# Ledger of designs, part 18: VHH binders against Type II restriction enzyme HgiCI (hgiCIR)

Target 1, 345 residues: Type II restriction enzyme HgiCI (hgiCIR), of Herpetosiphon aurantiacus (Herpetosiphon giganteus) (p25258)
Amino acid sequence: MNYQRSFEDLEFNAIKWWPQELSATVAEASVLPILISSQDLFISILKLSGTHPEQIFDVINAAQISANLFLKHLVVLADYGGEMIKRLGKEFQEIFPRMDSTLEYYMNYTFKGEQYTYIFKKLPIKGLDNSKLAIDGKAIIEIKPLSDLYRDMIMILLYGSTTEQFNLAGLEKCEIGTILGKNEIIYTYITQKYLYVSRITNGANTNSLGQIAQTYVCDILSKYLPNDYSVTRNGKILLSDLNSQDSTKTSFDILVEFADKKVGIEVSFQVTTNSTIERKAGQARDRQNRMHAHYYWIAYVIDGAGNFERSGAVRAICRYSDCTVAYSESEIAVLAAFIQEKFNA
Short names: E, the ipSAE of ESMFold2; O, the ipSAE of OpenDDE; V2, 0.75 times the mean of E and O plus 0.25 times the DockQ between their complexes.

## First folded at step 6 (VHH; framework vhh_3k1k_2)

Design n03 (from g10 with D31S S53R T100S F101W S104D T105S; at its last look DockQ between E and O 0.10; V2 from the best seeds 0.00; counts 0 for: pae E 22.2 > 2, placed apart)
Fold by OpenDDE, look of step 6:
Structure n03 (fold): chain B 345 residues (1-345), chain A 121 residues (1-121)
Amino acid sequence: as target 1 above (345 residues)
Amino acid sequence: QVQLVESGGALVQPGGSLRLSCAASGFTFSSYWMRWYRQAPGKEREWVAGISRSGGSITYEDSVKGRFTISRDDARNTVYLQMNSLKPEDTAVYYCARVSWLGDSYYTDYWGQGTQVTVSS
């Protein structure tokens, strides 16, 4: 087996997105990876929805995207938080006019310079919030059909800024509908917005996602390694500094031990751009040298679309690693085989 | 210090046209929605038009739809109101205003000194 993989070899086996079995856990920690993974689909839907103001519904149905996920994209891009949604619900009857004849609420809005009227089908309702809309935490992974409630919310999020009520309940933020039909700018608009969101939110969730990634790898390793091997998260090894007489404890994401043999494992799974992989790359050579000086080995589990966008860093890691694998169970099994080979030698 | 300075107000004949300008300073102009208001004698101040960031979204009061056009030049920190087909009922002091997000809602938080528009035969 080829344990020292090139960048190309590693990428070939990479999954780049979070495994389905971790989707709920990841969603609870951060919704951002789910949004990023579905970004292209979302962009495609917008590009196909520029002919008439309610075409978006047909395209959503055709694309087979969950209605709550689509709504979550709109909410995040508009920075329309949970508090705002609650306010919208509570003040709905004060915000939007009602027809005397049918008692239905309606919204006058603009699409591509023309005036339209949307009659609400479900709103107002009591208890409108993120939970009710299934756009919070792990609920985002639940498949929801395009109901009347979602239609109402989607229309508000698309066209709220063009209404006479734009100054109420943060509706000025609801302007995504204004870029429909402008296909030349949609990609740039959405990607830049998510880049901004990523920068402000990803750092705070990096630790949580890192822990999820480590736990998954540990579980899989434990499945494939002998029971008498010790597999621990956040293990430390005392290593001598080659340039100093001082010994320092070096931390690894995962430490596998048997008798006097040790393998330190670094785990990085990043769907979005992150500087962590660059740091690990910068330290890779020294860490390998120190491990080898003690007759220990170092391995890396590297995956995620964001990491592979940083090819220089990943290449450096591949160069200064005894074993580099992707994040799939089959790949982690290869890592287990590497460990066993070294421990039985 | 936030400043809004309106200009362009004048006396015009019914059916005439006028362009108002509002020069903004003391804040990042491109980051804010802007609105025009007007106040006629003995009446309450009412909003006339609004424009979003980058000009992607625009709203008008019903009475001015089709006659007034709001626009902005972010490079010049200026919002404009082109008024066509003016009527005597349009006579008022016109104000520009900044719309701000205050954490839970949008508010009009700063006003200019106003400029007088008079439509009379």
Scores: ipSAE 0.000, ipTM 0.211, lowest interface PAE 15.2, mean pLDDT 88
Fold by ESMFold2, look of step 6:
Structure n03 (fold): chain B 345 residues (1-345), chain A 121 residues (1-121)
Amino acid sequence: as target 1 above (345 residues)
Amino acid sequence: QVQLVESGGALVQPGGSLRLSCAASGFTFSSYWMRWYRQAPGKEREWVAGISRSGGSITYEDSVKGRFTISRDDARNTVYLQMNSLKPEDTAVYYCARVSWLGDSYYTDYWGQGTQVTVSS
C-alpha cells in the first residue's frame, strides 16, 4: 500500500469536523467547534427570516436546528452573556409591562419600521440562567425543541434594542432582528463577530482539544494493534544527530513500540486556523531523517477544517512522512495497518 | 441649546379634535424618547403619552387611550399629539418633554413652555 499520500488524497478522506461520538467531550472543553460547524445553517435561517418578525420560528423548525444551539448563536453574537441573562430574569417584571386583563407580560418592538407587540408565553421564570437554557458545556448538544421559553428568549435577543426598555438589562445589545433578510450585512456582521470570538476562546481551551485528539487516536490504535505493542502518549525516543555523536530525547504525540521497532506519530486536529501545523511542517524533514537513521518510522494524523486551510504546511508533512492519515476510524485503521506492516517485515 | 416649542393649543368644543406639535432643536432628535405631559388647573403635572426613539414603542395614560395618538417625524424634528373626542377633563396646559436615561431609570430633562388646550361649550 502507498501510505505517503498527496494533500488532495488526504483532504478527500478528511472528516473536517469532530466525530459525533466526541461531541459532548469537545463541547465541554469548548463550544466553538459546534458553533462553527453550524454557522452556515444559522446564517441561512437569518437570511430567510426577513419578511415577518416571527417568521424565524417557522424557519428554525424547517432547518431542524435545536433551539438551544440557535439561541447560543444569538447570545454569542449579541455579546449578551450569562450575567445579563440572570439580570434579565431578576428584573423581568420591572422591565416589561403587564396587561391588566390577562396579567401577561408583553414587549412592544419594531421590525422594518413597523410596530408590534409580543406577548410573553413563559417568562418570567425563577432563576433564569445559561443552565436553564442549556446553552453552556455539554448541554449544548442536547436536542431541545422550540419551546415557549426559547421563543420568548429569541424574541428578546432579536428585538430588545428596539423597545422603550432598551437601556435595561443590556437590551441595547439585542439588535440582530434589525439585520434579518439583509444578506450582505448578515455575512459581514457574523464573520466579524466570529473572528473576535475565535481569538478569545482559542487560547483558553486549545490544550484540552489537543489531548482529546491524541486520546481518540490512541484508543483506535489499541483496537487494531496486537496487545503486546506499546501505545503511549507523549513518548520519547533517544535520537542522534546526523553527522554527530550528540543525542537528544525527541518527543512524539504518540509512540508505538514493539521490541526494537518504533513509529512516532504526530497528531493535529484543528477546526480553526492556528500555527501549530506550520511548526510540525517545519520539523518534518529533520524528524523523518533522524528516525530513518535509527530504522524507525514517522507518521501523521492530520485533520480539521482549519488545518486544510494551511495547504502548504500539510503538503510538506505529506512529503516528509512515511504515513499520513485523516482522523476517521477507517483512516486510523490504515495507520494501524502501516505499523503492522513495518513491524512484521 | 435645547429648545422644545409646542403649538396648536386652542379653545375647542367637547367632542372636537386638536393636533399639537412640538418642534425640537439643539439636539439629535432621533436619539431621544419624547413624552407629552399636561397640567390641569389646581393639579400636578401628569404624564399623557410617550414614544420611543425608533417609534417602535408607544404608551398612553389610561384616560386618553383610543382618543389620543402620539407620533414623531424625525425629518422635521417634531413630535405630535392628535387629540380626538375631547372632553372638558382634557383642559390643561400641554407640555412636550425630552427623556434621558439615568443608569437605571428614565427622567425628563427638558420641558417646553406649554400650549393651552381648553375644552368648553
Scores: ipSAE 0.000, ipTM 0.091, lowest interface PAE 22.2, mean pLDDT 82
ESMFold2 (binder alone), look of step 6: mean pLDDT 86; pTM 0.866

Design n04 (at its last look DockQ between E and O 0.02; V2 from the best seeds 0.00; counts 0 for: pae E 17.1 > 2, placed apart)
Fold by ESMFold2, look of step 6:
Structure n04 (fold): chain B 345 residues (1-345), chain A 122 residues (1-122)
Amino acid sequence: as target 1 above (345 residues)
Amino acid sequence: QVQLVESGGALVQPGGSLRLSCAASGFTFSSYWMRWYRQAPGKEREWVAGISSSGGSITYEDSVKGRFTISRDDARNTVYLQMNSLKPEDTAVYYCARVTWDSSGTYYTDYWGQGTQVTVSS
């Protein structure tokens, strides 16, 4: 078995997105992974929706994207968050005019220089918020049909900036309707906005996702390793300093021990890029040398679309590791086989 | 108090270039679409170029397409008009305008700058 993989072999075996069985747990910690994994579909819908202002509903139905997930994309892209959604609901009757004859509320809007009127089908409702729209937490994974409420919200998020009420409840942000069908503009606009969103949301949510990643690896290793092996999250090893009398604690995301044998394991699963993989790469050679001086081994579990964007860092890790695997059960089983080979040999 | 102040108008030879600026104050600049208009001597004021609040939707009058570029800098509350390959027919007072909507959702201008003179002559 070749445990020192090339970058290309590691990427070939990568799943790049969170395992399916973790979907609910990951979504509870952050909606960012599901937004990124569905981004291409969202972009395709925008590209196909440029001939008339409500064409997008036919395209959404044909694409079979969940209505709440589609709406979440618009909410994120427009920066029209939960506070603005609550304000929209609370102030709805002050914002939008009502027809005397039918008592229905309406929105006058513009699409490609032409004037239109949209008659709201469900709004206003009491207590409009992210929960009723199922766009946060575990609810984002629920499959929702394109109901009247979702149609109303989508029309507002697409065309709100073209209404005379644009200066109320943040409607000036609701301009996506102006780029429907315009392929180059869509690509530029979306990638600029998602790059910004990735930067501002990554910090706090990354810590929670890191714990999820470590626990998953620990659970799989415990499944494949003999139960008398010790598998510890955030384990530390006393390593002698080469140039002093001091012993220093060196930490690993996961530590596997049996008798006096040890493997330190670093875990990185990143759907967006961050500096963690660069730090691990910069430390890789020195950490391997210190482990080998004590006849210990070092391994890495590396996956996530963002990590593979940093190919130099990943290549360095592959070079200076005893075993490198991707983030699937079959790949973690290879890591377990490596550990057993070293502990039995 | 809405204020639009144009600058950059000058005398330029045919084929030359000029950049107009419009500094905006007294309103949330990033929320508004902006337009440039011009008025030649003895003629009616005409639309030249427009830019959406996001900068993503841009339109030009046919006679200036490929020669003029409208842009905006929301950090400086400023709209620009880069004018290249200038012709004597471009001679006019150039006005910056803020765009808003009526009850039907039709765009219209509600505030104008003082104008800046552009003269293109041999």
Scores: ipSAE 0.000, ipTM 0.102, lowest interface PAE 17.1, mean pLDDT 81
Fold by OpenDDE, look of step 6:
Order: structure tokens, then sequence, then C-alpha cells
Structure n04 (fold): chain B 345 residues (1-345), chain A 122 residues (1-122)
């Protein structure tokens, strides 16, 4: 088996997105991977929704996207956080006018220069928040139909900035509806906003996602490796400095040990671009040399669309790794085979 | 065959009220936007009010805002125009229209009713 894979070889076996079995856990930790994975669909929906102000609903239904996920895209892109949603709910009756004849609440908004009145079907309701809308935590992966509540919220998020009440409850942020029909700018607009969101949110959740990734790999390795092998997360090995007489403890995401043999494993799964893979790449050569000096081995589990966008870093890792595999169970099994081969030699 | 039949037009005094009805047949009524238009003598036809297929969104010409109300009953395949505080300037033939959109995002009427006469006079 070829354990030293090229970038191309690695990418060929890459899954690039979180496995389905981890989707709920990942969603709980961060919604960003889910948003990124559905970004193209979201963009497509917007591009197809520029003819009339409610076309978005037809397109949503046709695209079979979950209503809560679609709403989450709008909320995130508008930077309309949970607190703002709560405020909207609490102050709804103060924000929007009520029809005298029917007692229905309504919103005057503008679409392509024409004024419309949207009559709310479900709002106001008590307890409006992320949970009620199923846009928090793992609830985001639940399939929700396009209900009256979602329609009401979507209309607000699309056209709130065009209302007379734009200065209330952060409605000025609700402007996505204004780009409908402008297909030439939609892609750029959305991608730029997500890059911004990614920079803000990804850093905070990187550790959590990293732990999820490590745990998954550890579990799979334990499944394929003999029971007498020690598999531990966040293990440390005392390694000599090649340039000094000093020894330092070096941390690995996963440490596999049997007798006097050791394999240090670095795990990186990134759906979005970050600097972590570059750091690991910069340290790869030295780490390998130090491990080899002690007759230990170093391996990498690398996957995620974001990592593969940084081809230079991934190539460097591939070059200075004894075994490099993707994030699928089958690929981790290859890593297990590598470990066994080394330990039985 | 697509048919739109308006009714409810009458002679009324200024300040009076009328309710127009448009009965639709021959198509899936609930799937289409509907609009009311009017044409006064010697003037071009102008749109008055519109309602989305869902009934969630409505639009009015500026001169009728606050006085006219468009609504629809999908169970009866009917669109309505409640006209309050009528003015002599509202005198016109009122038409019901089925509305759709082309690929460029421009709406157009593909079917018209025959119209109903509304006259506001002292």
Amino acid sequence: as target 1 above (345 residues)
Amino acid sequence: QVQLVESGGALVQPGGSLRLSCAASGFTFSSYWMRWYRQAPGKEREWVAGISSSGGSITYEDSVKGRFTISRDDARNTVYLQMNSLKPEDTAVYYCARVTWDSSGTYYTDYWGQGTQVTVSS
C-alpha cells in the first residue's frame, strides 16, 4: 500500500464534507459547515427568485431545501442574531401596524421599486427565538416545511430594510431581497458575506470541531487496531531537539502506542479556510525528523474542502508524512494498516 | 377556457362604497397573481390593485391606497375589490386580470375580464 500520498492522491479519496453521522454533532458545535455546504443551493435559489416578491417560496419548495436552513442563511448573512430575533418577537406589535378591519398585522415593503403590503399569517407569536424557528444547534438539520411562520420570517429578512420601520429591531440589516434579480452580483455578495462570517465564527468553533474530528478518527482507529494498542487523544511524546540538547514534549492529536513503538497522528478537518493547516505544514518537516530520530512515525488525517483549497500546505504535509489519509472510514482503515505494519515490523 | 367575469359595478354617490367581484374559471386560480385595472374615458388603462397567489402580498396604486382593498377567496375562485370613500375620479370600467411574469422579471396580463362599469356621481 502506498502510504505516502501525493496531494492528488489524497484529494481523490477525500470526502471534503463532514460525514452524515457527525452532522448533528457538528451542527451543535457550529452551523457554519452546514451553511457552506448548502451555499451553492442557496445562491441558486436567490438567482431564481427575482421575478416577483414571493417567488422565493416557490423556488424553496422546488429546491427542497429545509425552510429553517434557508432562514438560517438569511439570518446569518444579515447578522440578525438570536437576540435580535427575540427582540423582533417581543416588540412585534410595536414595530408593525395592524389593519383595523381584519386586525392582521402587515408590513409595507418595496420590491424592484414597487410598493407592496405583506400581511402576516402567523406573526406575532409568543416566544419567538432561534429554538422556535429550529435554527439553533442541531435543530438546523431537522427538516422543516415552509410554514406560515417561516414565510413571515423570510419576508422580514428579505425586505425589512425597505420598510418604514427599518430603524427598528435591526430591520435595516434585512436587505437580501434587494439583490434578488441581480444575478450578476448575487454570487459575489453572498460569498463575501460568508467569508466575513467565517472569519468571525470559525475561530471560536475551531477547537470544538477539532475535537469532534479527533474523536471520530480515534474511534475508527480503535475499531481497526488490536485491543492491546493504546489509542489516546492529545498525547505527548518527549522528543529531543535536533538543534539542542534539550528535550521537549511534543503534542499530537492522537497517539498510538504499543510497547516502545509510537505513531503520532495529526488530524485536520476544515470545511472553511483557516491558518491551522499552514501552521501544521510549517512544522511538518521538523516534527517528522524528530519523530524519526526516535524511530517513531508521524501520520496525518487531512480532509475538508477548506484544507484542500490550501494546496501548498497540504502538499508540504504530504511530503513530510509517513502516512497521509483522508477522513473516511476506509481511509482511516488504511492508516490502521500502516500502524500495524510498523508495529509488527 | 380561461374566463374572468367581473360584477358589482354601479352608480354611487361620492363617499359611497362598492364591492367588485371577479369570478375566475378554466385555470388553477390559486396559482396566479390577480390584478384590478381601470380605464376612465379618454384615459389609458391603469392598474389599481394586485394580490399575490398566496394572498400574502398586495399592492395598490397610490391614489387608491387606504380606500380600496383587494382580497381573494381561492375556494370560490374569486378576487374582490372593496372600494370605499369613492370619488368622481374613480369613475371607470374596472377590469380583472390574471398576471404572470416573463423570464426578465416583467409582469404582464395574459387574460382580461370584460369589465364592470363604476360611476361615481352626485
Scores: ipSAE 0.602, ipTM 0.862, lowest interface PAE 0.5, mean pLDDT 90
ESMFold2 (binder alone), look of step 6: mean pLDDT 85; pTM 0.843

Design n05 (from g10 with D31S R98A V99E T100R F101W L102G G103L S104D T105S; at its last look DockQ between E and O 0.01; V2 from the best seeds 0.00; counts 0 for: pae E 24.5 > 2, placed apart)
Fold by ESMFold2, look of step 6:
Structure n05 (fold): chain B 345 residues (1-345), chain A 121 residues (1-121)
Amino acid sequence: as target 1 above (345 residues)
Amino acid sequence: QVQLVESGGALVQPGGSLRLSCAASGFTFSSYWMRWYRQAPGKEREWVAGISSSGGSITYEDSVKGRFTISRDDARNTVYLQMNSLKPEDTAVYYCAAERWGLDSYYTDYWGQGTQVTVSS
């Protein structure tokens, strides 16, 4: 069995996005993974919606994206957060005019130089917030149809900056409608806006996602390994420094032990690019040498769309690894087979 | 505001030497791993060298090992890349980057704007 994968073999077996069974757990920790995994679909919808101002609703339905997920993309891209949404709801009747004949509220907006009127179907409502829109936490994975409330909110986030009321309730941020159908501008706009959001949200949420990633691997390894093997998160091994004859405790994301035999495992699942994989790659050669000096082995579980954008780092890890697998149950079972092979020899 | 400013890029003959500097501001420099990357036209950005926050761990890409030396001066918030025995294949824009790592770490990438190194054959 080939445990020392090439970059191409590892990427071929990669799932690149969090497993479905972890969707709720991941969403509770961060909405960033589901936003990134659906970003290409979101971009496609924007590119196909430039012909008339409400075309986007037909495209949303054809794309089969849930309305709350689409709205969350707009909220994040516009930087129109939950406090602005609450303010919009509280001030709605002060912001938007009402038609004399029907008493319905409306929004005069501009699309590609032409003036339009949108008549609100559901707004105003009492207590408008992220919870009612199902765009926070685990609610984001619920599949919501394109209701009148979502249509109203989407119209506001697309075109609010083009209204006479643009200076109220943060509506100047609601400018995404101006880029619909403009393929080159869409890429630049999203890259600039999403990169900023990704940097802000990677802190505490990244640590929680790392713990989720390690736990998933540990649970699967425990399923496939004999019960008398020790599987420890954040395990430490006392290793000699080959250059100084000193010994130091070296940490691994997961440590598997049985009798005198050990495998140190590094885990990285990253949907956005960052330099964690570069650091692991820079350490890989020395870590493998030090493990081999004690007749131990080192393995890696590497996945996530962001990691595969760092091809040089992933190639280095594959080169200096005894076993490299992707982040699916079938792939982690291969890691378990590797461990059993080495521990039985 | 975080700023990484590279300097020292130049045109040099094969076999020559250059020393690149990267001056850092807006963050606690001594807490960060520092790295050099390079990007030749039409190619992916590739890792060149790295030095840990303590200076205790240094790594090099195989093609530069023995020719390039990374170092840091925490008192001046500066990381250096001494490049000796330069080859035409070393021609690229060189970038410095900063990262922070630990058991409870937030992982952050900062990038400089790059400095051009050209080795004429």
Scores: ipSAE 0.000, ipTM 0.088, lowest interface PAE 24.5, mean pLDDT 82
Fold by OpenDDE, look of step 6:
Formats: structure tokens, sequence, C-alpha cells
Structure n05 (fold): chain B 345 residues (1-345), chain A 121 residues (1-121)
């Protein structure tokens, strides 16, 4: 079995997105991977929704995207946080006018230069927040139908900036509806905004996502490796510096040990732009050399759409790795086979 | 057979009120954007008011804003136009239309025969 894979070989076996079984856990840690994975669909929906102010609803239904997920896209792109949503809920009656005849609340908005009135169907409600809308934590993975509440919220997030109340409750941020029908700019607009959001939000959750990735790999390895092998997260090995007489402890995401044999494993699953893979790539040659000097081995579990966009870094890792595999169970099993082969030699 | 039948047109004095009705049959009424148009003598047909299929979004021509109210009753397959504070300039044949939209354009699938509204002292 070929354990030293090229970039192309690795990518061929890559899953690029989080496994479904980890979706809830990942969502709890960060919603960003879920948004990124559904970004293309979201963009497509926007592109198809430019001819009618409520066309978005029909397209949402046709696309079979969950209403809460769609709303989350709007919220994130508008930088309309949970606090703003709460404020909107609490101040709703002060923000939007009420019809005298029907007592319904309404919003005057503009779509493609024409003025419309949207009559709210569900709002105002008590306790409006991220939880109520199922747009936070693991709730984001729950399938929610397009209810009247979601319709109301979506309309606000699309057209709030065009209302007379734009200066209230952050409605000036609610402008995505203004780009509907402008297909030439939608992709660029959305992707740039997500890059911005990613830079702000991903840094704080990168460690959590990393831990999730490591844990998954550990669990799978433990399943395939003999019980007498030690599998630990965040293990350290004392390695001599080839350029100095000093020994330093080197950390690995996962350390597998049996007797006097050791395999250090680095795990990287990146779905957003991050410099982690570049750092690992920059250190790869030295780490391999040091491991080899001690008759140890180094392996990498590399996956994620973002990592594969950094082909130079991944290639470097492939070059300076004893075994490189993707993030699927079958691929991790290959890594297990590699470890056993080395330990039994 | 698809039908849109307008009713409620009459002669009224300036400042008066009328309620127009359009009864639809022969198609899925709830799936269509409904719109009222009017055509005055010697003028082109112009849209007056529209209501989305969901009933959530409404639009009016500028000259009728604040005076006219469009509404729909899907249970009765009927769209209404309440016209208040009528002016002589509102004199026209009023038409009901059922519209749908595609990816690139908006289409009027069905038209009524119209009802005459005359505002005169």
Amino acid sequence: as target 1 above (345 residues)
Amino acid sequence: QVQLVESGGALVQPGGSLRLSCAASGFTFSSYWMRWYRQAPGKEREWVAGISSSGGSITYEDSVKGRFTISRDDARNTVYLQMNSLKPEDTAVYYCAAERWGLDSYYTDYWGQGTQVTVSS
C-alpha cells in the first residue's frame, strides 16, 4: 500500500466537508463550516430570486434548504447578531407601524425601485432570539420549514435597509435584498463577506474545531488499532534538535505508542481560510527529520476544502510525511494499517 | 375554464367610495400575484395595485396610495380593491389580472373583462 501520497491522490480521497455524524458537534462549536458548505446553494437561491420581492420564498422551498439555515446566512452576512435580534423583538412595536383597520404591523420597503408594503404575519412575538429562530448551536442543523415567522424575519433581513426605519435596530445592515437580480455581483459580494466573517469568527473557534477533528481521528484509530497500543491526543515527544545539542519536547495532535515505537500524527481539517496548514507545512521537513533521527514516524490526516485550496502547503506536507491520509474512516484505517506495519516490523 | 370576473364598478361622486371584487375560477388562485389595472379613455392601461400570492406584500401606484386598498381572500378565490376618496381622475375601466413570475420576467396569464368606474359630480 502506498502511504506516501501525492496531492492529487490525497485530494481524490478527500471528503472536504465535515462528516454528517459530526455535524451537530461542529455546529455547536461553530456555525461557520455549515454556512460555508451551503454557501453555493445560498448564492444560487439569491441569483434566482431577483424578479419578485417574495420570489425568495419559492426558491427556498424549491431548493429544500432549511428556513433557519437560510435565515442564518442572512443574519451572518448582515452582521446582525443575537443581540440585535433580541432588540428587534423587544422594540418591534416601536419600530414598525400598525394598521388601524386590521391592527397588523407592516413594513414599507423598496424592491428594484418599486415601493412595497409587507404585512407581518407572525411578528411581533415575545422572546424573539437566536434560540427561538433555531439559528444557533446545534439547532442550526435542525430542519425547519418556512413558517410565517421565518418569512417575516427574512423580509426584514432582505429589505430592512430600504425602510424608513433603517436607522433603528440595525436595519441599515439588512441590505441583501438590494442585490437580488444583480447576478454579476452576487457571488463576489457574498464570498467577500464570508471571508470577512471567517476572519473574525473562525479564529476563536479554530481550536474547538481542531479538537473535534482530533477526537474523531483518535476514535477511529482506536477502533482499528490493537488495544495495547496507546493513542493519546496532544502527546509530546522529546526530540533532539539536529542543529543544536538541545532536546525539546515536540507536540503532536495525536501520539500513537507501542513499546519503544512512536508515530506522531498531525490532523488538519480546514473548511475556511486559515494559516494553520501553512504553519504545519513550514515545519514538516524539520519535524520529519527529527522523528526519523529517533526512528519514529510522522503522519498527517489532511482534509477540508480550505486546505486543498492551499496546494503548496499540502504538497509540502505530502513530501515530508511518512503517511498522509484524508479524513474518512476508510482513510484513517489506512493510517492504522501503516502504524501496525511499522510497529510490527 | 379560466375566468376572472370583476364587479362593483359604478358611478359615484367625488369623495365617494367603491369596492371592486374580482372572482377567479379555473386556476390555482393562491399561486398567483393578483393585480388591478385601469384604463382611462384615451390613455394606456396602467397598473393600480398588486398583492403577492401570500398576501404579504402589497404595492400601489403613487396616485392611489393612501386611498386604495388591495386585499385577497384565497378561500373565496377573490381579490378586492377598496377605493376611497375617489377623484374624477380615477375614472376608468378597472381590470383584474393574475400574474406569475419566472426566472427572468413577470407574466400576466389571465385578464378580466373589466368593470367601469366613473367619478363625476
Scores: ipSAE 0.738, ipTM 0.905, lowest interface PAE 0.4, mean pLDDT 90
ESMFold2 (binder alone), look of step 6: mean pLDDT 84; pTM 0.853

Design n06 (at its last look DockQ between E and O 0.49; V2 from the best seeds 0.00; counts 0 for: pae E 13.4 > 2, unsure alone 64.5 < 65, grease 29.2 > 24.2, SAP .683 > .668)
Fold by OpenDDE, look of step 6:
Structure n06 (fold): chain B 345 residues (1-345), chain A 122 residues (1-122)
Amino acid sequence: as target 1 above (345 residues)
Amino acid sequence: QVQLVESGGALVQPGGSLRLSCAASGFTFSRYWMRWYRQAPGKEREWVAGISSSGGSYTYEDSVKGRFTISRDDARNTVYLQMNSLKPEDTAVYYCAKETWGLSDTYYFDYWGQGTQVTVSS
């Protein structure tokens, strides 16, 4: 079995997105992977919703996207955070006018140069926040139907910037409705916004996502490896410096040990591009050499659409790896086979 | 086959009121935006009022704001136009229209009724 895979071989077996079984855990750590994975669908929905101001609801239903997920896209793109949502809820009665006859709250807004009035169906409510809207943490993966509350929120997020109240509760940020029907710019607009969002969020959640990825691989390895093998996360090996008589402890995401044999494993799963894979690539040659000097082996679990966008870095890792696999269970099983082969030799 | 049948048009005095009805058939009424248009003699057809499929949003031409009210009853597949404080300038044939399916860059509506005559005169 060829354990030294090329970039092309690795990509062929790559899953590129988080496994479904990790979706809830990942969502709790970061919503960004979920948003990225559903971005194309979101864009498609916007492109199909340019005829009239509420066409979006029909398209949402037809596309079978969860209402909370759709709303989350709007919220993130508008930089309309949880605090702003809370504020909107608390100040709702001061922000929006009320009909004298029916006492219903309403919003005057503009779509394609025409003025419309939207009558709120559920708002105002007490306790409006991310949790109530199921757009926080792992709740984002819950399927939510397009309720009156979601309709109200979606209308605000789409057209708030066109209202007379645009200067209140950050409504000036709510402008996505203004690009509906402009199919030539929607893709560029959305992708640029998400690039911006990804740059802001990736740094803060990289460690958490890394731990999730590491734990998953560790669990699968433990399943396929003999019970007498030691599988540990964040293991350290004392390795001699090839250029000095000094030894340094080198950390690995996962360390597998049996008797005097060791395999250090690096795990990287990135849906969005970051510089971590470049750093790992830059260190790969030296790490392999040091491991080999001690008759140890080094392996990599690499996946995620973002990593594969960094083809140069991934190629370098493939070159200086004893075994490189993707992030699926079947691929991790191949890594397990590699380890067993080396340990039984 | 899509059918729209307008009714309620009449001769009224200035300041009077009328309620127009449009009975729809041949399509899932609740899924479509509905709009009223009018055409006066020698003038182009112009939109008067619109209501979303959900009934959550509505729009009015400026000259009728505050006087006209559009509403719908999905159970009866009917859209209404309540016209109050009628003026001679409101004299026209009033048409009910159904939105087209899907995205359209050219027009919103693909079907019209035969219209109902509204005449406001002293």
Scores: ipSAE 0.387, ipTM 0.763, lowest interface PAE 0.8, mean pLDDT 89
Fold by ESMFold2, look of step 6:
Structure n06 (fold): chain B 345 residues (1-345), chain A 122 residues (1-122)
Amino acid sequence: as target 1 above (345 residues)
Amino acid sequence: QVQLVESGGALVQPGGSLRLSCAASGFTFSRYWMRWYRQAPGKEREWVAGISSSGGSYTYEDSVKGRFTISRDDARNTVYLQMNSLKPEDTAVYYCAKETWGLSDTYYFDYWGQGTQVTVSS
């Protein structure tokens, strides 16, 4: 079988968008780097905001953290997800009382044993969800000022558990206001309810879009390949340079090995276009030549609407690849067949 | 220079009403909590009411709850105390105060006005 596909054949078999099975994981992973890089700032804001119920807004402004990013930290920490936010919006008028004189909605809450009344400035609104709050997907990187809507949502997430309505719409989870300024309790709360990325070799690996893509391919390859084949993420092969006697470790997204036989696999799934596919295309000829000099093979798993907009790069990869497949189970099974064919020949 | 000027204090009969105002200058009014305190003859100065910088949160001392209402007008840099159902025990000099964010949990570092006298008597 001819595993060196044309661009047209590869695109015809492409799914172009993340599989439904991975949709939630992919959405969550796209926000993780931003959450991790802003986590210490978020914690510092909580530690500095314990004097007055709304002090946190001044601290947010001084820290210059985007309001949507701060809110995302709160919803993650409180485990107050998108379905609870939709329910809050749908049931808002049934949950919160309205003042007789002004008809404004309000929230009676507690801070350090004192009772307070917060008057909502923007809520209720129609169709409250993660999209309107810009807290999921690509919207999380947009810079949002501390608007009235964000102020209202932050107040609910901080103090909802202290209201008389705490058992409605998940408000019992909205307890972060009770720990503001309590440094040791904040550390305990965070370690129990929030994952930290470890920079130490003993910690868990970070999940990125690239790692999600690689893991999916590895899982499917392991399903279709014999168990005595070694399938390794981020595998390295010692390869000689074509123009010298030197050898260097060459990294592949996935490495499949059996006895002295090896296939290096590159994975790229890009819904939006970026430069990763251009780099892989620029390296494709040289990497194939170096693998072939050792009687090894190189393959590519390429998909995503953004990658196919870079047709020149994808054509180059197809030309200088021993096998190209798209990003579906049936396509990765073709890759598995290629590997078995080469390893059994 | 922070300046706070209270006004509206008067002699009032029991059950009457007064509206106190506090004109503020010399700081960004909208960024700070404002509070009312009072000091009765022979007593320590006591907290009465507070309003958040956003105007969205309020707090009241128990003895004035339901009778007094604190409010603010950021366009006029003014905080108000509407006092209804006044009692002789409300007789005091009333001060407005700018909350200062310190590094402690205490209410130290308030700036005070000169005060306005409220007298509830027949």
Scores: ipSAE 0.000, ipTM 0.369, lowest interface PAE 13.4, mean pLDDT 79
ESMFold2 (binder alone), look of step 6: mean pLDDT 79; pTM 0.804

